# VH-VL binders against o82653r152to333, part 22

Target 1, 182 residues: o82653r152to333
Amino acid sequence: KSLNVGIIGPPNAGKSSLTNFMVGTKVAAASRKTNTTTHEVLGVLTKGDTQVCFFDTPGLMLKKSGYGYKDIKARVQNAWTSVDLFDVLIVMFDVHRHLMSPDSRVVRLIKYMGEEENPKQKRVLCMNKVDLVEKKKDLLKVAEEFQDLPAYERYFMISGLKGSGVKDLSQYLMDQAVKKPW
Key: E = the ipSAE of ESMFold2; O = the ipSAE of OpenDDE; V2 = 0.75 times the mean of E and O plus 0.25 times the DockQ between their complexes.

## First folded at step 13 (VH-VL)

Design e5 (framework fv_lumrotatug; at its last look DockQ between E and O 0.36; V2 from the best seeds 0.00; counts 0 for: pae E 12.8 > 2)
Fold by ESMFold2, look of step 13:
Structure e5 (fold): chain C 182 residues (1-182), chain A 121 residues (1-121), chain B 107 residues (1-107)
Amino acid sequence: as target 1 above (182 residues)
Amino acid sequence: QVQLQESGPGLVKPSETLSLTCTVSGFSLTDYYIHWLRQPPGKGLEWIGSIYYSGSTYYNPSLKSRVTISKDTSKSQVSLKLSSVTAADTAVYYCARETWDRTGSYPFDYWGQGTLVTVSS
Amino acid sequence: EIVMTQSPPTLSLSPGERVTLSCRASQSVSRYLVWYQQKPGQAPRLLISGASTRATSIPARFSGSGSGTDYTLTISSLQPEDFAVYYCQQDYDYPLTFGQGTKVEIK
């Protein structure tokens, strides 16, 4: 059984730390895809006969073809079609940074990816770096800020550095790999 | 320039609904939380509740069964309704803007002037 | 809910004196502590947030300190314009709660 997981978000969101926690080592090998974007393999999680491959697309969100365009929706139409090829998409952001200094580009990405369900792709919103957030009410505020986004099947509150919540995320991904196709 | 202004009736009869409006200018309701607070004459401050720019609300549990906060972003207005009022609800009512410092504290940096609401028969 | 207790309820002091106002929380608020000043007929004015960070335009004679459950506001040399009621507020958990106030009045 096999699952391809895309992880999108800003480079400081902790994507590699999360995958390192789940898989233990970074896999250097990459499977090349014909698309309009660049992908990096972050790792492979294997449990029994089930395999989850993680891919990182940070250039897609922050650097690719943004000049001359001001709307993330138009940008997705022109550049980001390859992100729809993953079985599961993890939309990841640094919740501590969001509370301190929100970035409208990150907020737009979260909302755009969460607005409309995709029957062939499951999406989850991952609030990383919860270990840096002292006030527990603030985590609830952020969860409610994004609660009306029906494309996200699940929300995860995790620390990719400290490992909290990561077991629940990895179990969810393994469950999706076993149940595929869905 | 940032301004908040409370408006509404100064006298409300017991058992009726207190209804106030906070009109804001100099900033967008899509960018800031607005809170309602009250202060009985000669007494301290009590937090009533807040409305997030997404429309989510948080209420003081002591008032939650009686309070509704809502907004109309196109009119730059936030409304407070408090039902079934008694003399204990007599207070100066304030709306305030929540801001943020680098450490994640959320102080109220701008307040309306306040409006006195008296509950009397 | 977190109960905020201020002491003393009233201080009568002369200009030039040092003032220390106490605010105690019923549980740790991890320095999510705010101070306001309120003069008669006016809305509260933000002084200090994050236990020790002065708001814009607040004079250096105002300082905040403390951690856990115990917090203080200090006015190093009391000026005539500082006679007011002072409130602490915790911003750690809902519901947001205030102390009952400390009135600083002219002797």
Scores: ipSAE 0.006, ipTM 0.522, lowest interface PAE 12.8, mean pLDDT 78
Fold by OpenDDE, look of step 13:
Structure e5 (fold): chain C 182 residues (1-182), chain A 121 residues (1-121), chain B 107 residues (1-107)
Amino acid sequence: as target 1 above (182 residues)
Amino acid sequence: QVQLQESGPGLVKPSETLSLTCTVSGFSLTDYYIHWLRQPPGKGLEWIGSIYYSGSTYYNPSLKSRVTISKDTSKSQVSLKLSSVTAADTAVYYCARETWDRTGSYPFDYWGQGTLVTVSS
Amino acid sequence: EIVMTQSPPTLSLSPGERVTLSCRASQSVSRYLVWYQQKPGQAPRLLISGASTRATSIPARFSGSGSGTDYTLTISSLQPEDFAVYYCQQDYDYPLTFGQGTKVEIK
């Protein structure tokens, strides 16, 4: 079984930390070329007969202008079409930063990716760096903020650095794997 | 002027359901969480549950199986239902609001005056 | 749940004296400790939130301090209107929990 996972989010979202925690073997910076773009392989998780490949998607951020024609054009130009190539898409952000000083671009990205479902792709929202959040109740506030976005199948609260919640995410991904040639 | 006011029967029979309403004025339920608390005579405070902006609820595990909190934003009312009451549920019941901003957290900055509910046959 | 323990149960003092009330949590509440004042026949009144932030219209003689599991409410000079029961509450996580209260009474 195999699964291709794309991770999107701002640079500070902690994508590398998460993949490093999940992947027992550090994969050297390898690039995989898709039909449209080249994606950096963040790591490969292998458990039994299942392989999960993680890909980085740098630069996939929405502009402040929102959903205007210019942004759509930019999206196409920035190879947003490659996002649809992944079996699972993880939208990741720093929950601590969001609580302290929310970035409108990040919020817009979360909402944009959560508004419309893709029948060929599962999407999950990953609130990362929960270890930095002092008040546990605050995590519930953030969850409440994004709870009604239909495109997200599941929500995860994790610390890629400390490992909190990562087991659940890993299990979820393993469960999504399908019989494909490696 | 910010105001919360609890209302409902002051007497409830054992095994029946306690029903209270919190009516708020001077602010909108879209901007504040509302909590229910109680205080038995001569005793301390107990948190019952809360309702968020979205309508999500959180309950004290000790009461979860018996508690229901709901709200009607248009009427500026929050409701509490506590089923299967016993003498142990005799208390002054309070509703209180919660909010926060850049200046700080305000978990229970305003309270209702409280309403005594006695459970007796 | 987080258990909150206040001490002492009762304090008998005279006006003008310094008051120190203690509150201990069974685990760290990360400074999210709240203090309330309650007078007979009245609802509790918010005094201090976040360990050290006074609520609106709270006299300067009230102050909060502490970290981790141990917190203190201080009244620098007790006034006649300050005789009441004081409660601490953790706002760190659900379920919200209160201490059993400290009664400050006139000597």
Scores: ipSAE 0.532, ipTM 0.814, lowest interface PAE 1.0, mean pLDDT 90
ESMFold2 (binder alone), look of step 13: mean pLDDT 92; pTM 0.947

Design e6 (framework fv_lumrotatug; at its last look DockQ between E and O 0.30; V2 from the best seeds 0.00; counts 0 for: pae E 12.5 > 2)
Fold by OpenDDE, look of step 13:
Structure e6 (fold): chain C 182 residues (1-182), chain A 121 residues (1-121), chain B 107 residues (1-107)
Amino acid sequence: as target 1 above (182 residues)
Amino acid sequence: QVQLQESGPGLVKPSETLSLTCTVSGYSISDYYIHWLRQPPGKGLEWIGSIYYSGSTYYNPSLKSRVTISKDTSKSQVSLKLSSVTAADTAVYYCARETWTRLGSYPFDYWGQGTLVTVSS
Amino acid sequence: EIVMTQSPPTLSLSPGERVTLSCRASQSVSRYLVWYQQKPGQAPRLLISGASTRATSIPARFSGSGSGTDYTLTISSLQPEDFAVYYCQQDYDYPLTFGQGTKVEIK
C-alpha cells in the first residue's frame, strides 16, 4: 500500500519537524518530478507493507492583497494544480502564532482549502506547535474558528517537535493508504 | 447593565428532568460563553458545562450523559437540561459568562443570583 | 481532571489581620488560576484572574501570587466585609474545577 501526502503551509508551520518526527529514516533531499511541477520529498514513512511519502509544497501561499486568491489565474500562478496530485493534503499552520498574531494569509489559505471538497483528495487541518500554547482552552478557540470548513475530513492538534498527537496523525495516514505500486 | 438570571422550577421529582433557563441582558449573548455551575447546600462549586459562540458545548464528564445545554440567540437565553435527577442533584444552580481575547482571559466575571432546585418526591 | 486543594479549611481571624490562603493544583495550571469570594446567600464574586490580576472594583488589599501548582491569595488587612468563603478555580483545561473552599470567619 502507498500514499502520497502533500503538506502545505507557511514556512514557520513546522513541516520539516513533523516529517522528521514521523519518518524513521531521513531521506536525502530528493526531488520528484510530476507532470507539472517538481516537489521535494520530505520523507518516507514505511510500516510493514505500507509506504507514506511526504512532499513539500513551497510557495503555495495566498497573496495578502485583493480577492484574487479565489480566481483561477491566481491559483495557477501559485502552482495550485499540483495540489490535486496528492492523495492526502495536510494544511498546516502554527497554532501558537495564530493565537498571538494571526496572519491573514494563513487564515485565508486555511479557509480556501477548506471551502470545497475534492472527491479524489482528502484534506486535513493540522494545528501545529501546540507545545507552545500555555492554555489548553485556547486550542479549542482555534478549533472553533475553523470547525465549519467542509473540505477537512479531520482536525489534528500536534507538536511536530515534541511528538504530541503525531501518533494519531500517523495512524490516520496509514489507514488512508491504498494498494499501489511503490 | 449586565445581568444574568436563572429561572425554572424549584422542585423536581426523582428520575425527572431538571430544566433551567438563563436570561442575559445588557450585552449580546453572542459575545460571551455561557457556563452552568451548581452548588449543593453547604458544599463547594461544580462546573456543569458550557456553550460557546458557535454553539459548541462542553460538559463535565461526571454529568455528560445527562446534561444538555443549548441557546437561543434571538431570545438571549441559554438552557440547561439535566435528566434522571436524584437527591444528589439538589443544589443552587448558577449561570455565568466568560470571554477571552488575545489580551487575556475573562472568566466568570458576572453570575446570576442562582436558583435553588430541590429534588424530592 | 485537575484536582484543586485549598488550605486551611477554616481560618478564624480578627479585623486588621493579614490573611494567607493556599491553593494547590494536582498539575501545573500555568497561572490560569482564579479566586472567588462568596458570602452567604450570594453568588461567587470574581476577585483575581490569571493568578495575580485583580478584577474590576476589587480593593487593593486583595492580591494573588503563585505559579505552577501552588498559589496564594492574600488579604493585607482583613476588613469586616471580607469574612466569607474563598474558592480557587483552575481555568487551564476542561473540566473546570474548584477547590473545596476556605472559610474566613471572625474570631
Scores: ipSAE 0.540, ipTM 0.815, lowest interface PAE 1.0, mean pLDDT 89
Fold by ESMFold2, look of step 13:
Structure e6 (fold): chain C 182 residues (1-182), chain A 121 residues (1-121), chain B 107 residues (1-107)
Amino acid sequence: as target 1 above (182 residues)
Amino acid sequence: QVQLQESGPGLVKPSETLSLTCTVSGYSISDYYIHWLRQPPGKGLEWIGSIYYSGSTYYNPSLKSRVTISKDTSKSQVSLKLSSVTAADTAVYYCARETWTRLGSYPFDYWGQGTLVTVSS
Amino acid sequence: EIVMTQSPPTLSLSPGERVTLSCRASQSVSRYLVWYQQKPGQAPRLLISGASTRATSIPARFSGSGSGTDYTLTISSLQPEDFAVYYCQQDYDYPLTFGQGTKVEIK
């Protein structure tokens, strides 16, 4: 069984750190799919007969609305057509940076991906770097900021650097691989 | 320029509902927490509760059964309702904006001028 | 809930004096402590957040310090406009709570 997982988010959201922790539960060789050269394989998680392949989607970021953004928006939208190829899409952001200095591009990405359900793709929102956030009420504020986004099947609070919450995410992905139609 | 202003009746009868409105200008209420606080004359400050852009609310447990905070984004307004009032609810009522700092602290950086509400026959 | 206790309740001082105001929390608030100044008929004014960080436009004579449960606000040289009531507030956990205030008045 196999599952293709896309990870989308701003640079330095912690995508590589998360992948390193997940691959560390089972050693597997990374590979590159040549007919999808706009994406890079971040890693492969193997458990038993099940394999989860993680892909990075660099350069996918919504910009502010406006006439100058039409050209940039169209280029982002063209890159986004490949996002629908993944079985599960992880939308990841740095929750600590969000609390300190919110980026409207990141907020629009999260909301755009969470607005409308996609029956062929599971989506999850991943709040990374929770280890840098000291007060639980701050995490609650962010979770409630994004609570009215029906396309996200599940929310994860994780630390890709420290490994907190990563086992729960890994188990979720393995469960999705089992449920995947042939 | 950010401004908050409380409005509503200055006199409320016992057992009735206190209703106040906070009008916000100079920024979008969808990006922040608005808080209600009160201060009885000559006394200290008490936090009543807050509302977020999603409509989610947090209330002081001492008031939770009697308080409702709501918003009207189209009018840039946040409302406070406090039911079953008594003389103990006589206070100056403030709305305030929570801000973010580099250390994760969330002080109230903008306050309304306050409105005195007296509960009396 | 976290109880904030300020001392003393009142200080009578002359301009130019150094003043230190105390605030104690019933449990550690990990430096999530805020100080406000309030003059009669006015809303509170933010002075200090994060125990020691001055808000914009607050004069350098105001400083905050402390950790754990014990915090202080210091005014190094009291000016005529500094006679007011000062409140501490913890923003560590809900419900948000304030001290009862310390009134700094002219001797």
Scores: ipSAE 0.005, ipTM 0.520, lowest interface PAE 12.5, mean pLDDT 78
ESMFold2 (binder alone), look of step 13: mean pLDDT 90; pTM 0.933

Design e7 (framework fv_lumrotatug; at its last look DockQ between E and O 0.03; V2 from the best seeds 0.00; counts 0 for: pae E 13.8 > 2, placed apart)
Fold by OpenDDE, look of step 13:
Structure e7 (fold): chain C 182 residues (1-182), chain A 121 residues (1-121), chain B 107 residues (1-107)
Amino acid sequence: as target 1 above (182 residues)
Amino acid sequence: QVQLQESGPGLVKPSETLSLTCTVSGFSLSDYYIHWLRQPPGKGLEWIGSIYYSGSTYYNPSLKSRVTISKDTSKSQVSLKLSSVTAADTAVYYCARETWDRSGKYPFDYWGQGTLVTVSS
Amino acid sequence: EIVMTQSPPTLSLSPGERVTLSCRASQSVSRYLVWYQQKPGQAPRLLISGASTRATSIPARFSGSGSGTDYTLTISSLQPEDFAVYYCQQDYDYPLTFGQGTKVEIK
């Protein structure tokens, strides 16, 4: 069985930390070329006959510096197109930062990805870095803020760094694996 | 046949390091998480820590500073080390396996028989 | 950590009676609740996982229910071999934690 998981989120969302924690080993950044774009492999989780591959989607967050406008547009377009290639899409953000100073781009991304379901893809929302939040009540507020987005099958409150809530997420992903070539 | 077996000294002196080995058979360590647990005489169960497929370890915060778990998949062995032991560490120590898949979750579905470790001078 | 609280601490019953054991979590464990049986001198035995799924070779008289923070283990008709200590355990998050146990003893 296998599962391809795309992770969408800003650079500070903690995508690498999460995948490193789940996989238990740091995987060197490898590029995987698809028909539409090149994705960075964040990690691979293997259990028995099941493999979960994690991919980054860096193109969704615009880096204005170092790229031409045409290149930026192409990258963004390719990134959005490639989102549909994953079995599961994890939308991840820093919940602590959101509480302290919310980024409108992140909020827009979360809402955009949560507006409509994709029949070929499951989406989950991961509120990361919960370990930085002192008041649990604040986490609930954030959860309530995004609770009505229909495209998200599940919501996870996690700390990719500390491992809080990660077990549940890992099991969820394993349960989504299907019989296909690795 | 699935089996887990704890082994090690039954007596450890205070301040020394408790060292136990869990030897498994009937399955591969590459396919299961292994956990260490303990139970003081007449008391409840406490989770010590776990080691995952990749070798990643997770420890109970209450013991984290003193606990080390490692494994040798080729030997089908998982090791537990607990340093600076006191009388409070006297307990029956268990190793247990965990796994999950689409068919279900299997937390601690098999246990070793346990081994009593007494901390005494 | 998530604190697991079991009740009652001890239950004295006769064979054939219905048994209801309670387990409460300090926060929601999203049905990641596990029940174990332990007899004297033995390791715990997995009874129920995922709040309601019986483990392999567990008799049908054992059943689990519950959601959120409240869970129940039921033995429909207590058998002589069922006298033991029963533990609940949350498998939702680290650190893994157990209830203090409920002792089911013969009346």
Scores: ipSAE 0.000, ipTM 0.547, lowest interface PAE 12.2, mean pLDDT 88
Fold by ESMFold2, look of step 13:
Structure e7 (fold): chain C 182 residues (1-182), chain A 121 residues (1-121), chain B 107 residues (1-107)
Amino acid sequence: as target 1 above (182 residues)
Amino acid sequence: QVQLQESGPGLVKPSETLSLTCTVSGFSLSDYYIHWLRQPPGKGLEWIGSIYYSGSTYYNPSLKSRVTISKDTSKSQVSLKLSSVTAADTAVYYCARETWDRSGKYPFDYWGQGTLVTVSS
Amino acid sequence: EIVMTQSPPTLSLSPGERVTLSCRASQSVSRYLVWYQQKPGQAPRLLISGASTRATSIPARFSGSGSGTDYTLTISSLQPEDFAVYYCQQDYDYPLTFGQGTKVEIK
């Protein structure tokens, strides 16, 4: 049983820290089989006969304008076609940085990926770096900001550095690998 | 130009329901959280509750059994209902907008002018 | 719930004097502290958020400081328009709570 998981988000989202915490082993051997790829392998999680392969997708961002001309919208969509190859897409952002200094491009990424369901791909939203946020009210506020996005099957509040919430994410991914095809 | 304006009856009889409306302009209720507060004459401020852009509500536990906050985004209105009022509910009622500041905190940056509601027979 | 205590309840001062107002929380509010000014017949006006960050349009004579449980608002040189009631508010946890206010009145 196998599951290909893409992790998409800003460069500062903590994608490698999360996978290092989940995997706990050296990554390099897992990626050798792909000829050439746009995506970096971040790690492989194995339990029994089940494998979850994690891939980094280099920072896909909307321009600050977001929309304004035909060419801008077309270029954004073309840059994102490669992410359709993953069974599960983790959309990740730094919740602490979001609270401190929101980036409209990150907000548009989250909303764009979450606005319409994709029957070929499951999507989850991960709020990373919750360990840096002292006030629970702030985390609830961010969760409410993004709650009306039907494409996200589940939301996770995690710390990739400290491990908070990571077991829930790992178990979710293993469950998806077992239940595939869904 | 951001504005909030409270409206509703200035006089309410005991045991009835106080009903107020906050009409907003210069911003969308889809983007901001609205709070209701009150201030008895000559006294301090009390937070009543809030409604977030998602529709989620949070109420002061002291009032939770009697208070309902709702919104109509298409009319740019937020409503407050407080049931079973007594003289203790006489106060100036405010609606206020929650924003976030440069340090990542969430103050009330705009307030309505306030409306006095008197509970008497 | 977090109790906010302001002191003193009243200050009688003349224009030009320096004012220091105290606000104490019953537990740490981690600089989730807001100061408001309220003149008679008016709504509160945001002065300071995040314990020390002035809202836009607020004159530099207003400053805030503090951490943990202890916070202060300072008006460096009191102007005639500064005679009002000042409230602190914690923004750390629900229910949101205010201090009882400090009235700054003309001597």
Scores: ipSAE 0.007, ipTM 0.500, lowest interface PAE 13.8, mean pLDDT 78
ESMFold2 (binder alone), look of step 13: mean pLDDT 90; pTM 0.927

Design e8 (framework fv_tafolecimab; at its last look DockQ between E and O 0.03; V2 from the best seeds 0.00; counts 0 for: pae E 12.8 > 2, placed apart)
Fold by ESMFold2, look of step 13:
Structure e8 (fold): chain C 182 residues (1-182), chain A 123 residues (1-123), chain B 106 residues (1-106)
Amino acid sequence: as target 1 above (182 residues)
Amino acid sequence: QLQLQESGPGLVKPSETLSLTCTVSGGSISSGDYYWSWIRQPPGKGLEWIGSIYYSGSTYYNPSLKSRVTISVDTSKNQFSLKLSSVTAADTAVYYCARETWYRSGDYPFDYWGQGTLVTVSS
Amino acid sequence: EIVLTQSPATLSLSPGERATLSCRASQSVSRYLAWYQQKPGQAPRLLIYGASTRATGIPARFSGSGSGTDFTLTISSLEPEDFAVYYCQQDYDYPTFGGGTKVEIK
C-alpha cells in the first residue's frame, strides 16, 4: 500500500523534524518516481507492505493576501495543482509560537485549508511543538479556536522533536494507505 | 451577579447513575473564555476535580474517573450536567459546579462556585 | 497526577499573628498554583492565583509566593474571619488540590 502525504506550513513549523522522527533518520533521495520540482521529499516511512512518502512544498510563502511564491509567474498554477494531488495534506503550525505571538498569515492558511470540506483530499491539522507549551490546557484552547473547520478530518497534537503524539499520526497515515484509493 | 446552582437527587443507590445539573444565572455559559467544571468533596475530606466542559461540548476528565463520567452542556438552557455511573459509597460527597476562568496570564483558577449539593450513595 | 502536599495539617494561632502555610508539588507546576479559603458549610473562595496574584476583593494581608514545587501562603496579621481551611490547587495539568491546612484559634 502507498500514500503520498504533503506537509504545508510556515518554515518554522518543524516539518522536517517531524518527518525525520517518524522515519528515524532522514533518507537520502527517495527511490520513488513521484518526486516533483515543487516538492522536496522529506522522508519515506515503510512498515510491512505499506509505504508513506512525505513531501514538503518549498517556495510556498505565506503573505497577508494569501499564498505566494518566490517566482509567482513560474510556479502558481503548478504548485496549486500539485498540492491537490496529495492523498493526505498535513497543515502544520508551531502551537507554542501561536500562543505567545499569533501570526495572522498562519491563521489565514489554517482557515483557508480548513473552511470547506474537500472530497478530493484528506486534510489534518497538526499542532506541533507541544513539548514547549508550559500549560497543557492551552492546547485545548487552541484546538477550540480552530474547531469549526470541517475540511480537517482530524487534529493532532505532537512534538516532532520528542515524538509525543507521533505514533497516533503514523497510525492514521497507515490506515489511510490501507483504505486507498478514494 | 453571576451565580451557579446545583440541582439533582440527594440520594442515589449503589450501582446506579448520579445525575446533577448546574444552572448558570447572571452570565452566559456560551463563552470562549470559560470552562465549566464539576468538583466534589467527600465529607471531612479534600477536593477532587471531576471534569470540565467547553460550551462547544468538548470535555476533559479526571483520568481516575474518566470511564464513569459524562459531562454535557445545554447552551439554550444555560446549563451543564454531570452523570457519574456505577456509583459506590466512595462517591458520597458534596458536589460543586464551578467556572474555570482562562486568564491571559495562563492561569485557570475556579473563580465562581455553586453552593454545593450533598449526594449520598446508600442502599 | 500531580500530588500537592500541604503542611502543617493544623495551625493553631491567635488573632494578630502571622500565618505561614506550605504547599509542595510532586513535580514542577511552574507558577500555576492557586489558593482557596473554605469556611464550614460554604464553597471554597479563590484567594490567590498564579502563585502570587490576589483575586479581586482579597485583602492585602493575604500574599502568595513560590514557584516550581514549593509554595507559601502568608497571612500577615490574622483577623477573626481568617480562621478557616485553606487549599492549594495546581492548574498546570489536570487540576488537583492539596489536603488542606486548618487555621484554628489557639
Scores: ipSAE 0.005, ipTM 0.530, lowest interface PAE 12.8, mean pLDDT 79
Fold by OpenDDE, look of step 13:
Structure e8 (fold): chain C 182 residues (1-182), chain A 123 residues (1-123), chain B 106 residues (1-106)
Amino acid sequence: as target 1 above (182 residues)
Amino acid sequence: QLQLQESGPGLVKPSETLSLTCTVSGGSISSGDYYWSWIRQPPGKGLEWIGSIYYSGSTYYNPSLKSRVTISVDTSKNQFSLKLSSVTAADTAVYYCARETWYRSGDYPFDYWGQGTLVTVSS
Amino acid sequence: EIVLTQSPATLSLSPGERATLSCRASQSVSRYLAWYQQKPGQAPRLLIYGASTRATGIPARFSGSGSGTDFTLTISSLEPEDFAVYYCQQDYDYPTFGGGTKVEIK
């Protein structure tokens, strides 16, 4: 069985930490070409006969510094056109930062990705860095803020760094895997 | 047939914020093939690109205007908008919205334009 | 910012004559150059993109050439409806326009 997972979120969302925790080792300098774009492989989780591949989508929230205007536009276009290629899409953000100083761009991303369901893709919202949040009630507030977005099948509260909640996410992803050639 | 139409106040006071909306008909803004742009032209002068937005909300601004410009998109209404803060007489211009075709659909620059709307900055 | 300089500022010609318009870039824009026609009270209309490709519906009398920093728009035989202002535009970097060339009746 196999599953292709795209992870989208801002640079501080902790995407690499999560994948490192799940996979155990960071995949260095690995990329895979999809139908339209080349995506960086963050890691591969293998359990038994099931393989989950994690891909980054840097073009969705690309830092403009260091890139030419034309390249930035191209990357953004390519990244967004490839979003639907993933079996599961994880929308990830720093819940602690959101509580302290919410970024409107992140909120917009979360809402945009949650507005309409894709029948060929499952989407989950992942609130990361819960270890930095002192009051559990605050986490519930954030969950409540995004609870009415129909495209998200599930919500996860995790710490990619500490591993809290990651087991549940991993199990979910494994359960979504289907018989496909690796 | 794709059509773009600008709307908003034709008169703005100095230091206030210019606000315009472009309504797109005959096609969807939610396409990965296009950017949506604002361009202005002072009376009797040339054209100046203000900024562009992708349907996802990714924005690109003219560096000279970046600090004052905000472009947003509403896919549900098939509209995108321009806000220009702290206006002066220098911001008096005909403002155009346009479609920018990019990459996958060919290297078309601005292939569809609105008719333009005059915004005058005056006390 | 890439600056586009158009010359001449004004071109006075008669119908049937050949018009040659120049656009120079402050740095190379490869082939990412477009030409627009604008008539009074109207929005610009795309004529040429990619330096030499005519947009849909544009008459064959319009042609573009050049690469890098030097570009030319040619109207082989001017029609009465061709008297207008013409702008070049680059999209190699963030979009910029030339100052325009006015083609007027002699």
Scores: ipSAE 0.261, ipTM 0.710, lowest interface PAE 1.5, mean pLDDT 89
ESMFold2 (binder alone), look of step 13: mean pLDDT 92; pTM 0.944

